# VH-VL binders against Large ribosomal subunit protein uL10m (mRpL10), part 187

Target 1, 224 residues: Large ribosomal subunit protein uL10m (mRpL10), of Drosophila melanogaster (Fruit fly) (q9vpl3)
Amino acid sequence: RGKINIQRPKAPHYERARVVAVTQPKYPELPKAKSCFKTRAERTQQQQENPYNEIIAREVRNWLDHSRLVAFFHLSSITADDIFRVRVQLHKQNLHLKSYGSKIIEQAVKNTRYEAIVPLFHSNHCIVFSPDPEKTAALLRIVRRVPQMVLLGGIVEETMLSRNQLVAYAQMPGLHAVQAQLVQTLSQAPGHLIQQLQAHQNSFVQVLDVHAKNQMNEETPKST
Short names: E, the ipSAE of ESMFold2; O, the ipSAE of OpenDDE; V2, 0.75 times the mean of E and O plus 0.25 times the DockQ between their complexes.

## First folded at step 12 (VH-VL)

Design gg15 (from gg1 with heavy chain R98K; framework fv_anetumab; at its last look DockQ between E and O 0.02; V2 from the best seeds 0.00; counts 0 for: pae E 11.0 > 2, placed apart)
Fold by ESMFold2, look of step 12:
Structure gg15 (fold): chain C 224 residues (1-224), chain A 119 residues (1-119), chain B 111 residues (1-111)
Amino acid sequence: as target 1 above (224 residues)
Amino acid sequence: QVELVQSGAEVKKPGESLKISCKGSGYSFTDYWIGWVRQAPGKGLEWMGIIYPGDSDTRYSPSFQGQVTISADKSISTAYLQWSSLKASDTAMYYCAKSFLYWGEFDYWGQGTLVTVSS
Amino acid sequence: DIALTQPASVSGSPGQSITISCTGTSSDIGGYNYVSWYQQHPGKAPKLMIYDVSNRPSGVSNRFSGSKSGNTASLTISGLQAEDEADYYCSSYTSYSDPYVFGGGTKLTVL
């Protein structure tokens, strides 16, 4: 490696931290300092708590259950006019921009495999929901012109993906393009058919396997 | 201050054409949806359609598709609702409304235009 | 296709809490649809009270709250006051799929 992290001494986690890719680059951070900030911010949020937090949490659960694409963003300072224009652009693509307090997110994902997302909501944030995972490319195209929205990661088809995995997913051919490629392959020699199916299946499975293996607490069970 | 000012009341006969207007001021006209809502005498609210003046994206309720024309002239910040041939059943109050965040969240409404269609 | 059902009337005494329901289907209220609530006094244009199920626009009293469960959205008015006597409409909308629709309206009478 050409560069080392000056802030981190030679720690036993150096190689392991490099292999694991989640939502953000990790630097050495004191858990106590982060916990203290989160605790005071969480108390302030609780003091402003809506008395119907369980009702709102059920709403968030409903969005999560019905969305095949969920994307998480950090939201830095942005004008009301700019965020409104982004929301309208997203809305036209069936992408629904929302934000919720961390306590509400904790309640919404309780008893689900997505409990690990809660720390993402201790700072200013937003979430984009959609029933259409093919709109991932449109989502990223819209938000790349909005530097105030920083992609942290997402969920696609009940599988948790890191930022880089979600970007890679968005660059894959659409389902119809994959289906059309399969039809064209079936009109060719049998050897080409086997090779093409293996390549496509292995590529997609490898992306999901790497994510599931690296994200043990966030693994999505295979339904049967 | 956000304001939507509609054209005045109209008394018409069946078969006549009509175009009513809604002028928006105090906000960026091209950045918000304008919706048209009908309220027949003694009845509830009926959504007719919406337009996004920035790109003229126009959507109609199935009940009103082909019955009216919704348009906007962004150079004068004005939306329009137009009939080519009025019916007596078109007698109603017609409101224009500006969207808040999404097209179905109308936070500012015009004063209404009463259209009376009778022989 | 989409029909939102509201009670024709509800009533309550001053200081009481009251809830107005708005029931649809899984393809409107129960799905990805947004819900808003409007108040209309006689001879006046409607006023937006609640948007996106539970959010209040600026200038709306915190006595008004909204929620959704299953196929039913609810508007709750706490500390009922005489000025709350009006017609109330729910609506359901999406970014793409279903047409925007209003409920039939509910006449709230403050006793």
Scores: ipSAE 0.006, ipTM 0.466, lowest interface PAE 11.0, mean pLDDT 74
Fold by OpenDDE, look of step 12:
Structure gg15 (fold): chain C 224 residues (1-224), chain A 119 residues (1-119), chain B 111 residues (1-111)
Amino acid sequence: as target 1 above (224 residues)
Amino acid sequence: QVELVQSGAEVKKPGESLKISCKGSGYSFTDYWIGWVRQAPGKGLEWMGIIYPGDSDTRYSPSFQGQVTISADKSISTAYLQWSSLKASDTAMYYCAKSFLYWGEFDYWGQGTLVTVSS
Amino acid sequence: DIALTQPASVSGSPGQSITISCTGTSSDIGGYNYVSWYQQHPGKAPKLMIYDVSNRPSGVSNRFSGSKSGNTASLTISGLQAEDEADYYCSSYTSYSDPYVFGGGTKLTVL
């Protein structure tokens, strides 16, 4: 009676990719130049209160304020070449890959609504910005092929989402504006869920209207 | 509805040039990769290359690098596969296909273009 | 040339379950979870049946399922039907520079 190998629920694709990457024999690649990201992160951590930090912090704030999609990633042993490749792919989708030092991020989000993201930046990290929340699925598709990029979480339509929530959001068909809120609501206690669902009814209708208008645009049917 | 429509069957002689087309519709043509796949008679699928019409970023399989040219005209949502000099061995069905998501597997395929190269 | 290995042919009776294997290496199937399966009927273009090892596109029957173990991916077709008679190709991501490789194909015959 063959033991029903209870196949462990399929870990998210990116997590599996990470495991595979870790298990792959690290052939001693020649010390490729420290990834620009590591060097930058290290440089940024070492950079004393430089007037330039304020400028960069402003830039970060600007990105945050103008982005409808923000995703946070941990970087694990990624090469500059790999980053570049990913950057190119992301750029084609109007996704902007940036890397900042933790101190800069902290400074940038201090006393702002984004302050909650600070704990995500304890290691090598990068941020992807986009004005289009509909690109979340594309983003995740691209970065899944990069095991060195581990999704930590994100912000969609001003809503902070966990990794799992962001993944769930990306898998939802249509009504992107409401999806993030729904995902958040569903993750909350049942009592809170009902209250939030009622509050979001109006927003849902608005999103539906927008969606209806956008459907007139020749877009690829999202194969769910 | 997403559709890829390829040009008609071609009968050519060795040494002749050929350009076949694949027109995409029903989706944002510039946002998805288009791939070309060869299938010789009675044989399997062979990936030839892909192009991103948005910026014409093109990648070839090593086996087809320098053997064919892939291009796209985003203004008319059309991708092209061309030969400068056909060989008898180029006789095959050629498919264009759209990437499922941004890149990766192909979810929509053209109907195929049969290219016959015979003396 | 990186080639994925498939059995040349598989057969089954209606209602049965059959499995088609696709064997690669640690640099393709074993290295990534980006295995796809295509169905091709005679004279028709291929159809995507499975992506990312085990995911089904919209419109694909739940009779089709995919899995992977080590360097081998598998397509399982449950409740075999006459319409399932076709050629099946596996594919995998391999590298950034050469992203796709196909298997040799498997002819499925429904007896």
Scores: ipSAE 0.016, ipTM 0.552, lowest interface PAE 6.5, mean pLDDT 81
ESMFold2 (binder alone), look of step 12: mean pLDDT 89; pTM 0.926

Design gg16 (from gg1 with heavy chain S99D; framework fv_anetumab; at its last look DockQ between E and O 0.18; V2 from the best seeds 0.00; counts 0 for: pae E 6.8 > 2, placed apart)
Fold by OpenDDE, look of step 12:
Structure gg16 (fold): chain C 224 residues (1-224), chain A 119 residues (1-119), chain B 111 residues (1-111)
Amino acid sequence: as target 1 above (224 residues)
Amino acid sequence: QVELVQSGAEVKKPGESLKISCKGSGYSFTDYWIGWVRQAPGKGLEWMGIIYPGDSDTRYSPSFQGQVTISADKSISTAYLQWSSLKASDTAMYYCARDFLYWGEFDYWGQGTLVTVSS
Amino acid sequence: DIALTQPASVSGSPGQSITISCTGTSSDIGGYNYVSWYQQHPGKAPKLMIYDVSNRPSGVSNRFSGSKSGNTASLTISGLQAEDEADYYCSSYTSYSDPYVFGGGTKLTVL
């Protein structure tokens, strides 16, 4: 009795194969979730002077103008699923991950203070926007978990920062923390100042008292 | 100061339900993931799951998926771990912990809740 | 179950330097620089000692240091003290779906 090779089942009879082929539910190919990150080529072809590009360019500009934190990333072979996951994490921190075509970016920043960012957009890229510069540390923590996202640089409080500068910025104590420390330090300062001022006054009074005592001793007539 | 305070020790019988709590203070409770870690007696640490209290996004370890329920009440800065039906094998110390890097690290831990399930 | 491998026990004398290893795979320790170390004293909660392979949280002694080579992370404790006697656990990021994996733990005895 020939060992039924369960690993390589004999091809069914032609008629059976035909019936199986016809009866197999053609599951609609799940629309290949068009990676929101269209290949550079696809993005370039679609960038015909479409009135739509102007609208998107305006949107980009709006994001730039209203963001206090902007970070630029290169994307290296990242899947749509990975991007989505990162997006969700970022969104929880009020960080907004966006992707735009290079031409759109160029159009958006043309004749603006942001024109210097154009060279960063030669490859697949994404931008993260935030109204809160204090979220820089959170941003970096999240994206570190995604090796396919390479930080190129950013804008914090209208200042262009290199990658290294952005990392350094994230490591700094938050403005509020620094302010709190400053306030604490300043609040302690008056006590010391008052003490110092009082010390000088007390010293002066002591000197005066000594002087007064010495004068009194000089005025005591030697009773011969 | 950041602090996680867990509910007290529990002694239960097999089949009973249980819900233990972890209250966070000293930080924005909604901005950090809270994880639960199990430690059986004399055993190592086991990650069970995590929750983001801000939106109640919850994730489980495959080993604990369907075995427990993690929830949070952001109004009182409290995370929960619950069992519908306890088993003797659930006897362990349970820790809640805050993830400060969003994934992979726990910087603050609760004191632990000892759960004893004995017939 | 993806488990990180640690020695069951390590011992050292006061003042010595000891190293605890944590071995994973290319999908965890080898793939990411997200290794953490926890110290746990008997009857106490774990304490984070190292994160991101080599970073120390505030309040952690500079005697503790972390490193990684390939798929193996290492915790080094210099100037061993009696108070260092504890269980040590390594952890690593693995994936978005399973972001936390712990090692089996190492019992450190100070002789």
Scores: ipSAE 0.432, ipTM 0.736, lowest interface PAE 1.8, mean pLDDT 85
Fold by ESMFold2, look of step 12:
Structure gg16 (fold): chain C 224 residues (1-224), chain A 119 residues (1-119), chain B 111 residues (1-111)
Amino acid sequence: as target 1 above (224 residues)
Amino acid sequence: QVELVQSGAEVKKPGESLKISCKGSGYSFTDYWIGWVRQAPGKGLEWMGIIYPGDSDTRYSPSFQGQVTISADKSISTAYLQWSSLKASDTAMYYCARDFLYWGEFDYWGQGTLVTVSS
Amino acid sequence: DIALTQPASVSGSPGQSITISCTGTSSDIGGYNYVSWYQQHPGKAPKLMIYDVSNRPSGVSNRFSGSKSGNTASLTISGLQAEDEADYYCSSYTSYSDPYVFGGGTKLTVL
C-alpha cells in the first residue's frame, strides 16, 4: 500500500567508477571526414548558432523571471552520488540546482539588469533558483556542508548581493519585514546609498575579474 | 523556540500494538527530516529510520525495515513510530530528532519515550 | 549493518585534554566528511557537539574539537571539566539507502 511517488522515489543509477558532473562539459567537434583543423573560435561560433540554444536560454529567462532568490556558486570536483544528494536536498527546500553554458547565460540576460553576472560563468559553476527568498538560510545551511560548492553571491528580490550580504540577509530576523524595509529604503535612498549598492556590485565583479586574471596569469605568469 | 515533544512513557505486554508521537514546534515542520533513534537499557544509540513530513519520503534502517512504521501528520506537526506487535526486546528509550539535510546533523532531540514491554 | 568502534571508556583529570576515537571503514568514516559527535548525560537526550567532522554548532564550547585521519574520527575535549562526564557517540553516513550509523558509545569519567 504505497502512496503515489512518496514511499519509493525513483533513484538514479550511481556511477561510482565514473564521476558525472552537474555541468555538462563541451566536447570538441570531431568531424570524421570534414575540415580537420577548426579553431576554438570556430567551434564557439558554431555552438552559438545552434537553434536549441534559444530554447535553453528561454528556460533560463523563465527561471530568472520567477525566482526571487538566485545564488551563484563555483563548483569544484564532486562525486555523482554527492551532487545527486545535494540536488535532492535542495529540491525538498524548493531550491533548484542548475548549470548552463556561459554563452546561454549571456543570451538569457542580454538587455537585462543582470548582464553583469556573465563573467561568473567563465569557470565551472552552478546556480540555485528559488521563488522563496525566505529559503536563503536553508540554502546556506545545505552548502555549508558541501565544500565543493563555493558561494560567489546572489540576487534577492532583483537586488544583487555579495556573498557577505547574502549571508547577512539570511540571518536577519523577520525576513518579510526586512524585505519591506529594504524596498522602502531604496525608494527613498539618497545618492550615497545608491553608490554603496553599486560599489558592492562592482566589487563583486572586480573580485571575479581578479580571480580570472590570476588564473590567466598563472598560465602566463607576467606581472602588471 | 524549536521543540520536539514526545508522548509519555508506555508499559505494554508482548503482542500489543503501540503508536508513539513526536510533535514539532517553533520551526517549519515540513522542511526538516524527523529521525527515530532507539536506545535499549544500558546500550548505545541505534538509528531506526527517518521521514520528511513535507512529502512523506520515508527511509528505514535495514535492521528495522518491516519491524516498525514511521509516519507523519503534517497538519498537526506530528511524527509517529508504530508497532503492530510488540516484543519484549522492544523495551527501550525511543528518541525523535530533527535533521535538516539527511546528513546526520540531529540538532534537536525530543525528551524520549520509554517503552517497557513485559509479560 | 556497520558499527563504528569506540573505546568503552576513557578518563581524565580536570584541566587535561582527552581524545575519544571512532574507527570505521573506507565506506563510512574514511569515505565521507559527514561525521558527527553527540554528548549524552545520564537520563537526558543526546546533544549534537560536532558535525561534519570538525564543526561546532552554535552554543558548543570551543573546548570541543573534532578531526579525522584515514578511517578514524576523533573528538578532543581540552580543559576537562566535571560537567564533561557523559557518554559520547560518533555517527557517520554509510549509504544513500541506509545513511546513518552510530558508534557504540564511550563513557567519559572525570577523575
Scores: ipSAE 0.044, ipTM 0.544, lowest interface PAE 6.8, mean pLDDT 76
ESMFold2 (binder alone), look of step 12: mean pLDDT 91; pTM 0.922

Design gg17 (from gg1 with heavy chain F100Y; framework fv_anetumab; at its last look DockQ between E and O 0.12; V2 from the best seeds 0.00; counts 0 for: pae E 5.5 > 2, placed apart)
Fold by OpenDDE, look of step 12:
Structure gg17 (fold): chain C 224 residues (1-224), chain A 119 residues (1-119), chain B 111 residues (1-111)
Amino acid sequence: as target 1 above (224 residues)
Amino acid sequence: QVELVQSGAEVKKPGESLKISCKGSGYSFTDYWIGWVRQAPGKGLEWMGIIYPGDSDTRYSPSFQGQVTISADKSISTAYLQWSSLKASDTAMYYCARSYLYWGEFDYWGQGTLVTVSS
Amino acid sequence: DIALTQPASVSGSPGQSITISCTGTSSDIGGYNYVSWYQQHPGKAPKLMIYDVSNRPSGVSNRFSGSKSGNTASLTISGLQAEDEADYYCSSYTSYSDPYVFGGGTKLTVL
C-alpha cells in the first residue's frame, strides 16, 4: 500500500492555477485580504494630496537617483505570499522590490528626467531597484519564474531601456568581465607590440649596418 | 577560478556523529547558495538541502528534514553538513554544489565526500 | 517521491547523435523551463552541461544541446565521442518548497 505521500499538493502551475481558479465555483471567498499591493494601490489612489504622499514620492525619487538598475513590472494576480517569496530572493541579490501607487509615481517623477516612465504605471505594478547594473541577469532569471511579473522596461545606467533591450543587456557579458578581458588582452599586447617595435628597430639597424659595411668596402682603394 | 573543496572520506560506525565541510573559493561565498546532494552507491542524485551563507537561510528537502543539519561559516567560506547519529543507510557520496539561485542549477560542484557507515 | 523518468541506458557509436529523454509532469518539466542536465563520469562529481532547457555553460561543447516538448526534456549529444561515456542526470524545478527533482540517470555507452 504505497505511502500516500501527504506531501502538500505541489501548487499547480500558474496557468493551471488560473484555470482552476476560473473553473472553481466562486464560492463567496471571504474577502481575500486584498494583496498588500492592491490595497496599497487603492489606498494610494484614494489618498488625497496627503503630506505623506510627498514623503513617499521623495523616497521614490531617492531610489531612482541612487539606483543603477531599475526595472518596471506589471503584476498580474499575484498573491502576497508569492510576492514575499520573490522579494526574499531578490533581496539576497541586492535587488529591492517596491510597489507604489501611480499617483505617487507621477508626483515623484514630475519635472524630472524620469517623467517618461509614468505611462508604465497604469495598472498594478512593482519596481525593482538595485545599485548594481550587473544584477540585471539575476533579476531576469528570478522573475522568469514568476509568471505574474511581466517586465515592462527599465533604466540601466541612467538609460531607459525597453523590455527587449533589457533582455539583450542581460545577455551581454558584464562590464567587468569585458573589462577584465580587455585588460588581459591589453596585457598580452605589450609583448607583441614590443616585439614588433623591436623587430622594426632591429631591421633598421641591420639595414644601417649593411649600408655601413657597403660604404666601408667602397672606400677601400683598389691598390693597383 | 571557482572551486569547492570538500573534506576527506569518512568511515564511521552507526550512532556516531559526523560533520563534513565544503570550502568555496574564487568567488563571493556569500552571494551564492550551497546545496548538498547525496548519491548512494550505484544510485542517482538526491537533493538534501541548501544554504545561503550570506544570511544562513537554510532549506531542506522534505526527505532530509530533521535528518541532517546544514550550516555555514561565511568567515572561512565553508559550508557544513552534519549528522547527529549516523545510520548505515547514510553511506553515500555527498556533494556540495553552488547555485546562484535558490532553485537554480548547480554550476560548480565539490569533489565529493565519501561517507561509509558500517558496523 | 516525484522523480523524473530517464532511460536506464543509451548507447551510440562514435560520430552518431544520441538523445536522452527526461520525462516529468506538468508540475515540473511541463510547467517550467528550468531543466538542467548533468554529466557524471565514474568516480567524479557531476558537471553542469545544460541549464534552462537549452543553455550551455561556458566551456561546454556545442555538441550538447537541450530541448523540451510537453513534459519531456531531451539532451542531444551530436558527434558522439568516447569521452561522452558517462551518466547523465536531468533535473527540474518543481516548487518553491521542493525546488529540485532529479532523474534516475542514464548511462551512456559509446560503442
Scores: ipSAE 0.022, ipTM 0.563, lowest interface PAE 5.0, mean pLDDT 83
Fold by ESMFold2, look of step 12:
Structure gg17 (fold): chain C 224 residues (1-224), chain A 119 residues (1-119), chain B 111 residues (1-111)
Amino acid sequence: as target 1 above (224 residues)
Amino acid sequence: QVELVQSGAEVKKPGESLKISCKGSGYSFTDYWIGWVRQAPGKGLEWMGIIYPGDSDTRYSPSFQGQVTISADKSISTAYLQWSSLKASDTAMYYCARSYLYWGEFDYWGQGTLVTVSS
Amino acid sequence: DIALTQPASVSGSPGQSITISCTGTSSDIGGYNYVSWYQQHPGKAPKLMIYDVSNRPSGVSNRFSGSKSGNTASLTISGLQAEDEADYYCSSYTSYSDPYVFGGGTKLTVL
């Protein structure tokens, strides 16, 4: 049974305000020493494993690998209640609003073609993932009325798109028509890129992994 | 082709129950909101409420909260509007309409169901 | 909640341009809200003419245009034709506000 309405909660107590201000599902993290212990934290980090950051980075990689639509936003100041309501509406369209630390994003995209996105995460940000690229128009319609979310660009079908390209993509009719036109446009470019666009997202990641391993293990090329 | 087909006109007496239907076809029924809009004779449009058939999330206008029940059966792509006890003031044309966004535009409308409650 | 004010009636001659207004407050039309417009001929269901302030759905004539300034949204019909005679309703929405509400409606008469 769905909810009857979206409630605006009363002002919470300070302890509860910290918890309810967090609109993203995430694992609770233990408090760590701040600022005064950075040198000590570096030494502790070297000897101690931090599995929570690894789990979160794996989550980001999984979202990137299985999302045919990814959109990046700058996030201005917005109340936790308002961003929660936006998240609920996005979720009904199979659009998943997430935020991650810049270091975790850097780990998640390391050695991938998406490394260029890391600078987008220097400021306050959010990311929307979806397995359905036809939801691009719905995404833009929802966030156009949320001035606190400023579109920076995105990824559609494993292709990086600028803000203007993503907006143009959203105006095109029909998913199959857009996919056919994209493949036709890129078929004019010979080489490996066309083969990668024809493959499943996981297959494309596997091709990149094979290329990375071949470069690591190459000492001298040999004949067949 | 997207189509919303509503059940036929109804003539009822005060105190009777009624359930009218709206069947969607030509699109993914569970991916769109279905809204109900009332138009009393000679009057403007009034939003009554909406439902998301995918998870049955239902919202009501304050004017109609507790006065009607909105439901959906996604297995047969049908939304419903029902009254447990009709009043003469319920005499109106009732439209269902599709929206991708629950706050957004209604892009396809049913033909309307005239409900007449008299005597 | 949103309260949208439209004139009760507007009239124009064939070939003229006419504008129908929809006025809200700074917390709705003047704020974050977007606006849609519907046309309804007598005895028929409403038809979406404009969404998101100024966008036309496929199949809607470019004679219909929408705009918004301050607390007022406007529907403009250029080259007025007899078949444009109908009732016109505005509505306003955001991605996180409900309920959805209609303006009171404007009867357009083509003289």
Scores: ipSAE 0.080, ipTM 0.549, lowest interface PAE 5.5, mean pLDDT 76
ESMFold2 (binder alone), look of step 12: mean pLDDT 88; pTM 0.914

